# VH-VL binders against Cap-specific mRNA (nucleoside-2'-O-)-methyltransferase 1: the designs that were tried, part 32

Target 1, 225 residues: Cap-specific mRNA (nucleoside-2'-O-)-methyltransferase 1, of Dictyostelium discoideum (Social amoeba) (q54wr1r214to438)
Amino acid sequence: IFINRAAVKMANIDKLADLLTPIIPVPGKPRDFIYFGDVCAGPGGFTEYVYWKKTRGGKIKGEEGLDLDDVVKGFGFTIKGQCDWNVEKFSKQIPIHNFVKEYGLDDTGNILKSENIRDFSSKVFYNTNGFGLQLFLADGGINTDGKESLQELMLQQLILCQILTMFETIGRGGNFVCKIFDTFTPFTIGLLYLVYQHFQSFSIVKPFTSRPLNSERYIICKNFL
Below, E stands for the ipSAE of ESMFold2; O stands for the ipSAE of OpenDDE; V2 stands for 0.75 times the mean of E and O plus 0.25 times the DockQ between their complexes.

## First folded at step 19 (VH-VL; framework fv_temelimab)

Design p1 (from u2 with heavy chain S30T; at its last look DockQ between E and O 0.72; V2 from the best seeds 0.57)
Fold by OpenDDE, look of step 19:
Structure p1 (fold): chain C 225 residues (1-225), chain A 123 residues (1-123), chain B 106 residues (1-106)
Amino acid sequence: as target 1 above (225 residues)
Amino acid sequence: QVQLVQSGAEVKKPGSSVKVSCKASGYTFTDYAMHWVRQAPGQGLEWIGVIIPDFGLAAYNQKFKGRATITADKSTSTAYMELSSLRSEDTAVYYCARERWSYRDSYYGMDSWGQGTLVTVSS
Amino acid sequence: QIQLTQSPSSLSASVGDRVTITCSASSSISNMYWYQQKPGKAPKAWIYAASSLQSGVPSRFSGSGSGTDYTLTISSLQPEDFATYYCQQSYSTPLTFGGGTKVEIK
């Protein structure tokens, strides 16, 4: 169904954890409606899957389907450049016109800037009427070619900023998915422990479609306390 | 113009500590990691550690066994390297060197260096 | 840690000569960096990603290699090229440098 490997990974994760069913429904919206965020995830495979699942999974059938705004609303936050959102490559049958691309205060999409995180959180809460996100997806990766020894250090900042962004945007009952790699440093371990303390459940998984030879895996956290 | 200006030469006693500063200018401080490298007289180059200034995340050469502390002040665009429990073998020129850092970019090595700071450890 | 062994440790050459410096890693690495250092001065970035010249580096310089073996070549040595050259790896911690190759005037 999906060409993008990230979309397939998200499908696997969702199958394992059932992430698209809200624990706490949004007032005034259908029971299955979700707000979700997708950060550092250009070109948007995770987003493609979420919209596909929520719309083509029976919510929207042709032109007589439910209004997209009553089914799913996504907020994207990824850095501009070669790996920016490419929704044009998504399946044409997936309605995604209400997906909002956010790039922060400086319009760079750089999540490493605190002002961009604050801007993103402000916009999320404004557009969700204070409810926050019911699903937060973080799929950030880095180019460590030739600098493999510094991969964890380099990823620390990225993971930190993704987690900070999650804390700044997630609503009660929300679910959290985050790409991680090796966790050898006390900093990274401590960060994951912090996240562990704020959710009802915490697990680490490696999707079938993840490269078996790399350290890529995902933490899945359910029901933000 | 990119400039890394380090603090002046230091003379220290064994067992004491030294803190060298590296003030950056001419570029966005937080877009680059800052390495510290030393060179003993007539010897080669030895890597001490690196810091990502945005959140002060640092990594170290384990050879120093916790004696080295690298910090950064974003408000002043200044990186610091503190070395404690100084020994005579710590006598060297200490350099700060920037490296382009981005989770989406290629890395170009230590592309700009400070002028060096001589630290002499003698009784 | 990964050891980088440069060969030769020193060489004497004349202006116009072709000069080749090798850097051998104790284990396979994915990239190499080169620096030029003159006496009493800080090192200067010279080559990155094994074969890419830093800004301002003359085209007579070139870098190549993969795995454990990397090379810096000067096609025609010029007076300003007399210096010590260091290779450096970031593949494994700690980051390490080669012992250096001093290029001296014959």
Scores: ipSAE 0.455, ipTM 0.802, lowest interface PAE 1.1, mean pLDDT 92
Fold by ESMFold2, look of step 19:
Formats: structure tokens, C-alpha cells, sequence
Structure p1 (fold): chain C 225 residues (1-225), chain A 123 residues (1-123), chain B 106 residues (1-106)
């Protein structure tokens, strides 16, 4: 049902950590409702999973009086072009008509630009009535072709920008999932320590669906203090 | 049109410092990383380091560890390179050069260069 | 660090000649980048990703290679092509350039 490996990976992370049950309910919404953000994750595997899970595989369709805006609402932010959102390839069974694609002030979707982060953050604040996000997802990757020498710098900037956007948008009790790599520079360790200080729990996980030799890891942070 | 205009030539004594500026125009400054490369008289090109202007993160050639500082001011679209503890072997033309910087783009090289700044270190 | 060895270090050629410049890396790299520099001027980006011409570069220029061995070729040398050509890698830190190949008037 899922369009890519990222959705399967997210399913396994959620099985381990129970990410979609809000710790602090959103006022004026049903108890299990969440706002979520999904950054740098085009074409959208994590978003597909979240909508699939919250809509019970789409089975919520046809239940009298049920509105998708009372079930789940996502805000997506990824770079335009080849790695953009591709919601048309999501399973037709999954309702996603309220998913909002954001591209920032300059309309590029480039999270490395501080003005785009500010624009996204303001829109999330407005559209959540100041409550913020109950789940923030960041599965950013980089293109290293021809610039492998600068991989460390690019990853440091990407991790910084994803964490900054999370702090600007996450609500109290929110959960944060972010891809990291095996390279733990002093800069990156310092950022992770700051994140650690702001959540009730912090863990580093390699999902079952990740290849054993893949350097990919995820931080899972629950309950933003 | 893209332009990178560098500060003027400097003559320095050994042990002092120099700070070279590079003013960018004709493009969105924060879309590009800025490299610094030097060329000693009659010699080839040597990479010093690079900065990403929006957040000030930089990487350096280890040869210049502790001596080079690369900074940027996005409000003026200007990059700076400071080299301390100067020696006569630091006599060179210093260039700034931009690189398109995005986490999804391949490397296209340093596609535009400043005119160069001659730094002469002599007693 | 990855050393790039250019050959020859200089050459003399006539207008219309076919010129080939080589660049050998001390270990395998993903790609190669080339710059043209005329006396007293800043380098200009010339070839990226081993074989792709930068905007405005004449089609008489070509690049090829992979792994450790790369070439830049000028199919029919023109008067404006007399310059020094540098190869450059960005595969491993620090970024390094070749020693240059000076193409001179014969």
C-alpha cells in the first residue's frame, strides 16, 4: 500500500515508540487528533504512514459526521523539484485532502534558508491556533554527488535547520523524530544534547527495516517539556 | 549579472593579520556557499575553506587550522577571510568563489570568482 | 589528502592543434572539475562533473574519465584558448587542485 521504504520505516518506528497518541490533547479537537509537520521528506512516505494510521487505512471514510480535520492535519515542507511531494502516488484509499504543502518565503522549499524557516513556523503557529505540533518528522537526505568533501558541513547545516524548525513549531507534549548519521561531530553532539534537555525521553534507534550496514539512525524524542 | 568584488591589495609584516572582503551582487547571496582560494606568485591554486552565509557554518583546509577565519554578513552580501600569524609564504593572490549550495544539488564547481586580492607579506 | 597530478605541466601548440591534458588522482574519486585561467585573471569554471561544459564554453572543449584518470581535450585549438588549465576534486577534504597545465603559443 505504501509508496516507498520510508513509510514502512516509519511504521516500525511508530511500533517501537507510539508516536501518534497525543500526550497533550489539542483543545477543541477530538482526544486523538494531532497536528504534525513533515520536513525534508519528499516524496512523502512518513506523511503517507501518518494519514494511513490515523484514518485506519482509510476506513474512516463513510463514518457519519467524521471530518478529516478532526482526525489529523499535516504541514509538509520539502524542496521543490525532483524531490518534491508526490501525493498523487499515495494510496487512493487514504484521504489526504487537508495536507498542506509549504515552500517558505521564497517558494523554493529550501529549509537551509532562515527566512523560509520563519515563514513555515509562522504559518504553523497561525494554523494550529498557537498550540503547535504534536509530532515533528524530519527525514532529510543530501545529494553528495561531486561534493563528498563537504558532506559533513551539509549534514551539520541540515540537522541544525531541522532542529531549529522543530523548536519553532513543536507544542508542549509533542514528539520529534529526526534522521541522523553515524558522524557525531562536536557540533552535532552539542545540538543533540540541547534536544535531549528539552524532551522527557530521548533515544537513538536503527529501525528493523533499515539495512544492517546502513549508517542511518533516528533520534526519537517524546514529550516536549 | 553576477559580480564578486574584493577589497584592495595589502602589504603586511610577518606576524600580523589580514582580512579580505568579497562583496557579492547580482544573485541571492544566501543561495551560495563562498569559497576562498589562494595562488602564490607563479604557483597553482590552494583551497582555504568555505562558508555557508545564512548560518555561518564553515569548513577549512586543515593546513590553515587556527589561522584562517571565514565569516559572512548576509545583510551586506559580503564574505570575509581573515588570516593571522602571517608569514612570507602567505604572499599570494586571494580569491573568493561561489558555489551553488543546496542539500539536493550536485556539485557544479566554483562558478564565479572575485578579481583577487594581492596580499604581500614582507618585512 | 588527494593529490592531483596534471600532465604535461606545460605544452606549446599551434592554432588548430588537438590538445589533451591529463589529471591523475592519487586515489579514486567520484568526478573531476576543470578551470581555465588566463594571465593576471581569476580562474573561470570550465568543465564540471568530468564531461559537462559550463555555460559559454565552446564545444571544441570536452572532458572525460573516471576513477583516477581524467582528461580535458581541445579538438582544434584557438587563439583565445592559450591559458593555464587546472583540474579540481571535491571528493575528499581538503578540496585540491592539480598543478596546472600551461598551454602556450608555438
Amino acid sequence: as target 1 above (225 residues)
Amino acid sequence: QVQLVQSGAEVKKPGSSVKVSCKASGYTFTDYAMHWVRQAPGQGLEWIGVIIPDFGLAAYNQKFKGRATITADKSTSTAYMELSSLRSEDTAVYYCARERWSYRDSYYGMDSWGQGTLVTVSS
Amino acid sequence: QIQLTQSPSSLSASVGDRVTITCSASSSISNMYWYQQKPGKAPKAWIYAASSLQSGVPSRFSGSGSGTDYTLTISSLQPEDFATYYCQQSYSTPLTFGGGTKVEIK
Scores: ipSAE 0.593, ipTM 0.832, lowest interface PAE 2.0, mean pLDDT 88
ESMFold2 (binder alone), look of step 19: mean pLDDT 92; pTM 0.945

Design p2 (from u2 with heavy chain M110F; at its last look DockQ between E and O 0.65; V2 from the best seeds 0.00; counts 0 for: pae O 3.6 > 2)
Fold by OpenDDE, look of step 19:
Structure p2 (fold): chain C 225 residues (1-225), chain A 123 residues (1-123), chain B 106 residues (1-106)
Amino acid sequence: as target 1 above (225 residues)
Amino acid sequence: QVQLVQSGAEVKKPGSSVKVSCKASGYTFSDYAMHWVRQAPGQGLEWIGVIIPDFGLAAYNQKFKGRATITADKSTSTAYMELSSLRSEDTAVYYCARERWSYRDSYYGFDSWGQGTLVTVSS
Amino acid sequence: QIQLTQSPSSLSASVGDRVTITCSASSSISNMYWYQQKPGKAPKAWIYAASSLQSGVPSRFSGSGSGTDYTLTISSLQPEDFATYYCQQSYSTPLTFGGGTKVEIK
């Protein structure tokens, strides 16, 4: 159904954890309405799935009468360049016109910059009227060809910044999904432990659609305390 | 022009510590990891460790058993390598070397090196 | 740790000669880097990703290999090519270098 492998992964994760149903509804919005963030996830497979599920899952039908703002609102934050958002390649049947692409204060989309994280956070809370995100998706990865054993180290900063961004934007009751790999270092383990303490539930899963030969897995955290 | 300028030669006693600096210029400091490599006289190259910019995350060769500390100051675009409990075997030329990195980029090896810093450990 | 064994450790050759340097890894790796070092100077990046030449490296140089065996070749040795060459792996920590191959003038 999806060409993008990330969309298929997200579908699998959602089936496992039921992430698109809010624990705490947004005041003034329909019961099933969600704000969500998608970071480091260009070209946008996760976003494609979320919008597809929320719109074609029975919420809105056809072009006439679409009120996307009462169904789903996404905030994207990914680095500019070759792997930037490519929403125009999404299925044309998926309404996504209210998806907002954020690139931080310096307009680079670089999540490794604290000022960009703060800018993204400010914009999220402004646009959610202080509510925050009900779903935070982090799918960052790096090219580690030839440096497979350095993958965890090289990803530490990225994972840190994704987690920081999550803490800066997530609302109470929100859910968190984050791509991780090997967790051999105290640093990475420490980060996961911190995350563990702030959610009602914590699990690590490997989607069936993930590459079986790599160490890619996802942490799924539900109900931000 | 990319430049990595290291601090001057050091002469140290056994048991003491040395801290070598590497000042980077001509490029965006945070876009590159900084490695430290040493070369004993007439010998090959030995990897000491690496630091990822921005948050100062570092990894080390366990051979040094915690004696090596690598840090970076983004405000001055300077990386540091401190080696404690110096031994005669630590006598070597120490190099800083940058490696292009990004969470969306490929790696190209150590594409630029400092001029080296001779550290002599003698009683 | 992954050990890299270079062969030969040294060789003597004449200008115009074809020179081949090998680097053998103790276990399979997915990439290799090569550096050139001249006496009293810092190493210079020479080949990356096993077969890609760094900027400024003459086309007479080439790299190849996969798995455990990698090769650096100079098709026609020039006077400026006399130096020590090192292979390097980043596949496993700690990062390691080969012992070096000194290319000397005959």
Scores: ipSAE 0.037, ipTM 0.647, lowest interface PAE 3.6, mean pLDDT 90
Fold by ESMFold2, look of step 19:
Structure p2 (fold): chain C 225 residues (1-225), chain A 123 residues (1-123), chain B 106 residues (1-106)
Amino acid sequence: as target 1 above (225 residues)
Amino acid sequence: QVQLVQSGAEVKKPGSSVKVSCKASGYTFSDYAMHWVRQAPGQGLEWIGVIIPDFGLAAYNQKFKGRATITADKSTSTAYMELSSLRSEDTAVYYCARERWSYRDSYYGFDSWGQGTLVTVSS
Amino acid sequence: QIQLTQSPSSLSASVGDRVTITCSASSSISNMYWYQQKPGKAPKAWIYAASSLQSGVPSRFSGSGSGTDYTLTISSLQPEDFATYYCQQSYSTPLTFGGGTKVEIK
């Protein structure tokens, strides 16, 4: 039903951690409503899953008095070009018309640039009336073909930028899911320790759908304090 | 027009330090990593290290054992390389060279270089 | 670290000659990068990803290879091609260059 394996991966993570039931409800919204952010996740499998789950596979369109803005609203941020959002490939039965694509101040979608992080954070703050996000998703990956020697340095920067964006946008009680890799430098461990201090629970998992030898891991952080 | 302009030649005594600057213009400084490469007279090229866009993260050739320090000032679009505890074997032309820095793109090499800074270490 | 061995270290050739320069890596790498350097000047990026020419590089240049063995070929040497050519890897830190191949007028 889903367009790619990333949506299935998100389903596995959500089964483990129950990410889509807000711990602190958004004032003025139905109790189960969430704002969420999805960064570095083009073409959009995590976002597809969140909308599918919250809309009960699109079935909410048949319920009297319930519309999408009462259920979920997402803010997406990913690099333009080859790995950009591809919402046209989502299942047509999943309503996503309120999903917002952001690309930052320079319109590149590059999270490595601090001005783009600030621009995205300001947009989220304004559009959530200052309440912030109940779920922050970061599934960033890198391409270092030809420059593998600098992979560790690039991963350190990517993880830093994703975590910084999360701290700038997440609301109290919000949940955070972020891809990491097996290579734990002192820099990355220090960042994870800071994240650990700000959430009620913190775990590191390898999703059921990840290949056994893949170094990919996810941190799952619940209830931003 | 992309331009990397380095500071002038220097003559140093063994045991001292040198700091070479590289001022960038004609492009967005934060889109590129800045590398430092040296070339002893009549010899080949040797990589020293790199500083990447924003946040000041850097990596070094272990050969320099903490003698090299690479920094950048985004507000002035200027990179610096400092080499301490100089020896006669450090006599070389020092180059800055930029690399397109993106987490999703392929590697195309060092596409623009500074003019070089001759550092001569002699007693 | 990965050592790059260029052969020959120097050569003398006439305008119009076909020239082949080799670069061997001490272990397998993903790709190879080539630079041209003329005396008193900074290197110029020349070939990337083993076989792709940088913008403005004449079509008489070509590159090939994979794994540990890479080549740069000039099909018909021209006066402006007399220079030193360096291979480079960025597969493993530290980044390393070959020792260079100086192409001189015979």
Scores: ipSAE 0.608, ipTM 0.831, lowest interface PAE 2.0, mean pLDDT 88
ESMFold2 (binder alone), look of step 19: mean pLDDT 91; pTM 0.939

Design p3 (from u2 with light chain N31H; at its last look DockQ between E and O 0.45; V2 from the best seeds 0.00; counts 0 for: pae O 6.4 > 2)
Fold by ESMFold2, look of step 19:
Structure p3 (fold): chain C 225 residues (1-225), chain A 123 residues (1-123), chain B 106 residues (1-106)
Amino acid sequence: as target 1 above (225 residues)
Amino acid sequence: QVQLVQSGAEVKKPGSSVKVSCKASGYTFSDYAMHWVRQAPGQGLEWIGVIIPDFGLAAYNQKFKGRATITADKSTSTAYMELSSLRSEDTAVYYCARERWSYRDSYYGMDSWGQGTLVTVSS
Amino acid sequence: QIQLTQSPSSLSASVGDRVTITCSASSSISHMYWYQQKPGKAPKAWIYAASSLQSGVPSRFSGSGSGTDYTLTISSLQPEDFATYYCQQSYSTPLTFGGGTKVEIK
């Protein structure tokens, strides 16, 4: 059981949408195995949830013959610094030793830079033998302190870069979960429509655990076509 | 060393257009947004707009929407501001100014400015 | 749009004087930013986030305030502080600057 609000939020989304059972299995892996990506999401609440769920709360440590590489493998990408990955704060019950932290070509973790997106994407496709990700998560926040006037521009760029990274890494049948905000510009709506066209199902939800005054919503896209 | 070098002064007739360039050096161009700010002679500062150089996304002061076009060329580390339908009130020094740009950064202000480009609009 | 009203528009003071420049926003904002501009030169970033000095700014400068009312203070005015000071907000589009405060020695 976790105390982290982000992990609880992911649990509620997963209960609603069944995100961790792959629609198209990865060749050469057990049926329920997934590769997943978690971008802009440091310190890592969603990643902690995914590993917790797939390892049955860490119980696979006690099962003879189970290998974490046959259960789940994640690729993380977030900006270095105060919002960086903090896997050492994850519960010690949860095995996470195969989780890969990526920071892009310039080692900053800045998804707003095209070369970092390309670098992350090539590493993901190489390490998944070209099959891509069965789940792509983007729960990034933005900091607009002192530049609230440019929040719309920042959100447009962030969602563009997250969607581009998703398209470059997601495998056929993969699922996509992305945080969005109440900024329904024509640009953002156009991007969401493009995403809608490429998935079998598309929905927008507000998790019960989100604060009532928060504009936070999540798109949930299942089965990349 | 950080440098923002702007194109030279221009004299324009009313109704014409001007395009001012700003060539950046000494830093990674895609780490910064580029603002354009003008200052009429003896007057204060007026924000025109801003561009992020990697995907061509820009935002404008509504006063200039429809007349101002801000662009950037990442391959040459150069930003441009074009102002059309010029009138005498557009006579000003035009500055480019960079802002550190990341989805996690607080605003630290416009920390480096070009030398300015005087645009004079007269008949 | 948020208007920034600076006061005074101009002032004259002696070396060593304490100088205070006020910037009032037409509605509440998160922070104030300050620039120094000398004649014929581009503005220089001076104070960010209401109270933090930019690199190389002398410690005799300080900033304070919140909500709608912000100040820039020079604790002991020096001859090199001759300049126009502008406040700036980035809370609401368009970004706006105050009208400036010209500081003259003597």
Scores: ipSAE 0.559, ipTM 0.821, lowest interface PAE 2.1, mean pLDDT 88
Fold by OpenDDE, look of step 19:
Structure p3 (fold): chain C 225 residues (1-225), chain A 123 residues (1-123), chain B 106 residues (1-106)
Amino acid sequence: as target 1 above (225 residues)
Amino acid sequence: QVQLVQSGAEVKKPGSSVKVSCKASGYTFSDYAMHWVRQAPGQGLEWIGVIIPDFGLAAYNQKFKGRATITADKSTSTAYMELSSLRSEDTAVYYCARERWSYRDSYYGMDSWGQGTLVTVSS
Amino acid sequence: QIQLTQSPSSLSASVGDRVTITCSASSSISHMYWYQQKPGKAPKAWIYAASSLQSGVPSRFSGSGSGTDYTLTISSLQPEDFATYYCQQSYSTPLTFGGGTKVEIK
């Protein structure tokens, strides 16, 4: 179904945790409508799955005139460059015209800049009429080519910024998915502990489509308190 | 041209602290992590720690047991390494070295080094 | 921590000789790095990711290896190649270096 491995991962995660059904519905929107954010996830496999699931997996299939604004709306925030959003490569049958690509105040997409996070947050709440995101996806990572032990240290800043961005944009009842690796450092453990305290449920999973030889896994948090 | 210019040689007493600076130029400071490596006279290379740009998160060799502190000032493109409770065994040339870093990029090793700073610890 | 053992610690060779330096890791790793250092100078990045030459490194140099065993080879030693070479791993923290191999003039 999906060429992008990330889309398959998201499918597995959704199957396990049922993330696309909102706990708290958006006023004035259909019950199943969701606002979601996809951070550090270019070229957009997670987004592709979400839109596919919401438009074809659970809604009208193949019909023209679908009002996406009553089904799903995504906000993307990823760094510009080779791994930027590539919506053109998505299945042509997936309507995604209301997906918003945000790149922060400096237009770089660099999530390591606090002003970019604040800008993204402002835009999310403006466009959601103050409601916030019902699903926050964070899939940041680097290609370490097997340097698994170093991944935790080198990705600390990225994970921190993804979590900060989540806290700045998520609405009550929202769900959170975040890619993590090893959790040996007090810093990483501390971050996870903070996240743990703000959600009703917290779990760590490794999708079947994740590389079995690395430490890649995802935290799944449901119902932001 | 990429340049890493370190502060001058230091002579310190045991128990004191030293802070070495590394000023970067010729490239975007935030695109690279900054490592600190030392080399005792006639000896090999020893990794002290690294700082990641932007938020200034650092990781350390536990051998130093919290004596090392690495910081960075993005406004001046300068990295710092402070070593406290100095011992005679800390006598070495201390190097800063950059490594390309991005949460979407691979690592390419320490591709550029400072000229080194000699720190001598003696009574 | 991962230990890197270089062999030999030193060698004497003549211009034109083929030189081979080995680096053995205490456990399987990836992405080995090599540095060249001349007396009184800072190390220079030489090989990255086990087999890729840094910019400016002559083609007579090559790197290979995987798992626990890595090799740096000079096909035909030149006068400017006399130096100490270090392997380095970034697979696990703390980052570690080999003990170095000094290539001297015979």
Scores: ipSAE 0.018, ipTM 0.586, lowest interface PAE 6.4, mean pLDDT 90
ESMFold2 (binder alone), look of step 19: mean pLDDT 92; pTM 0.943

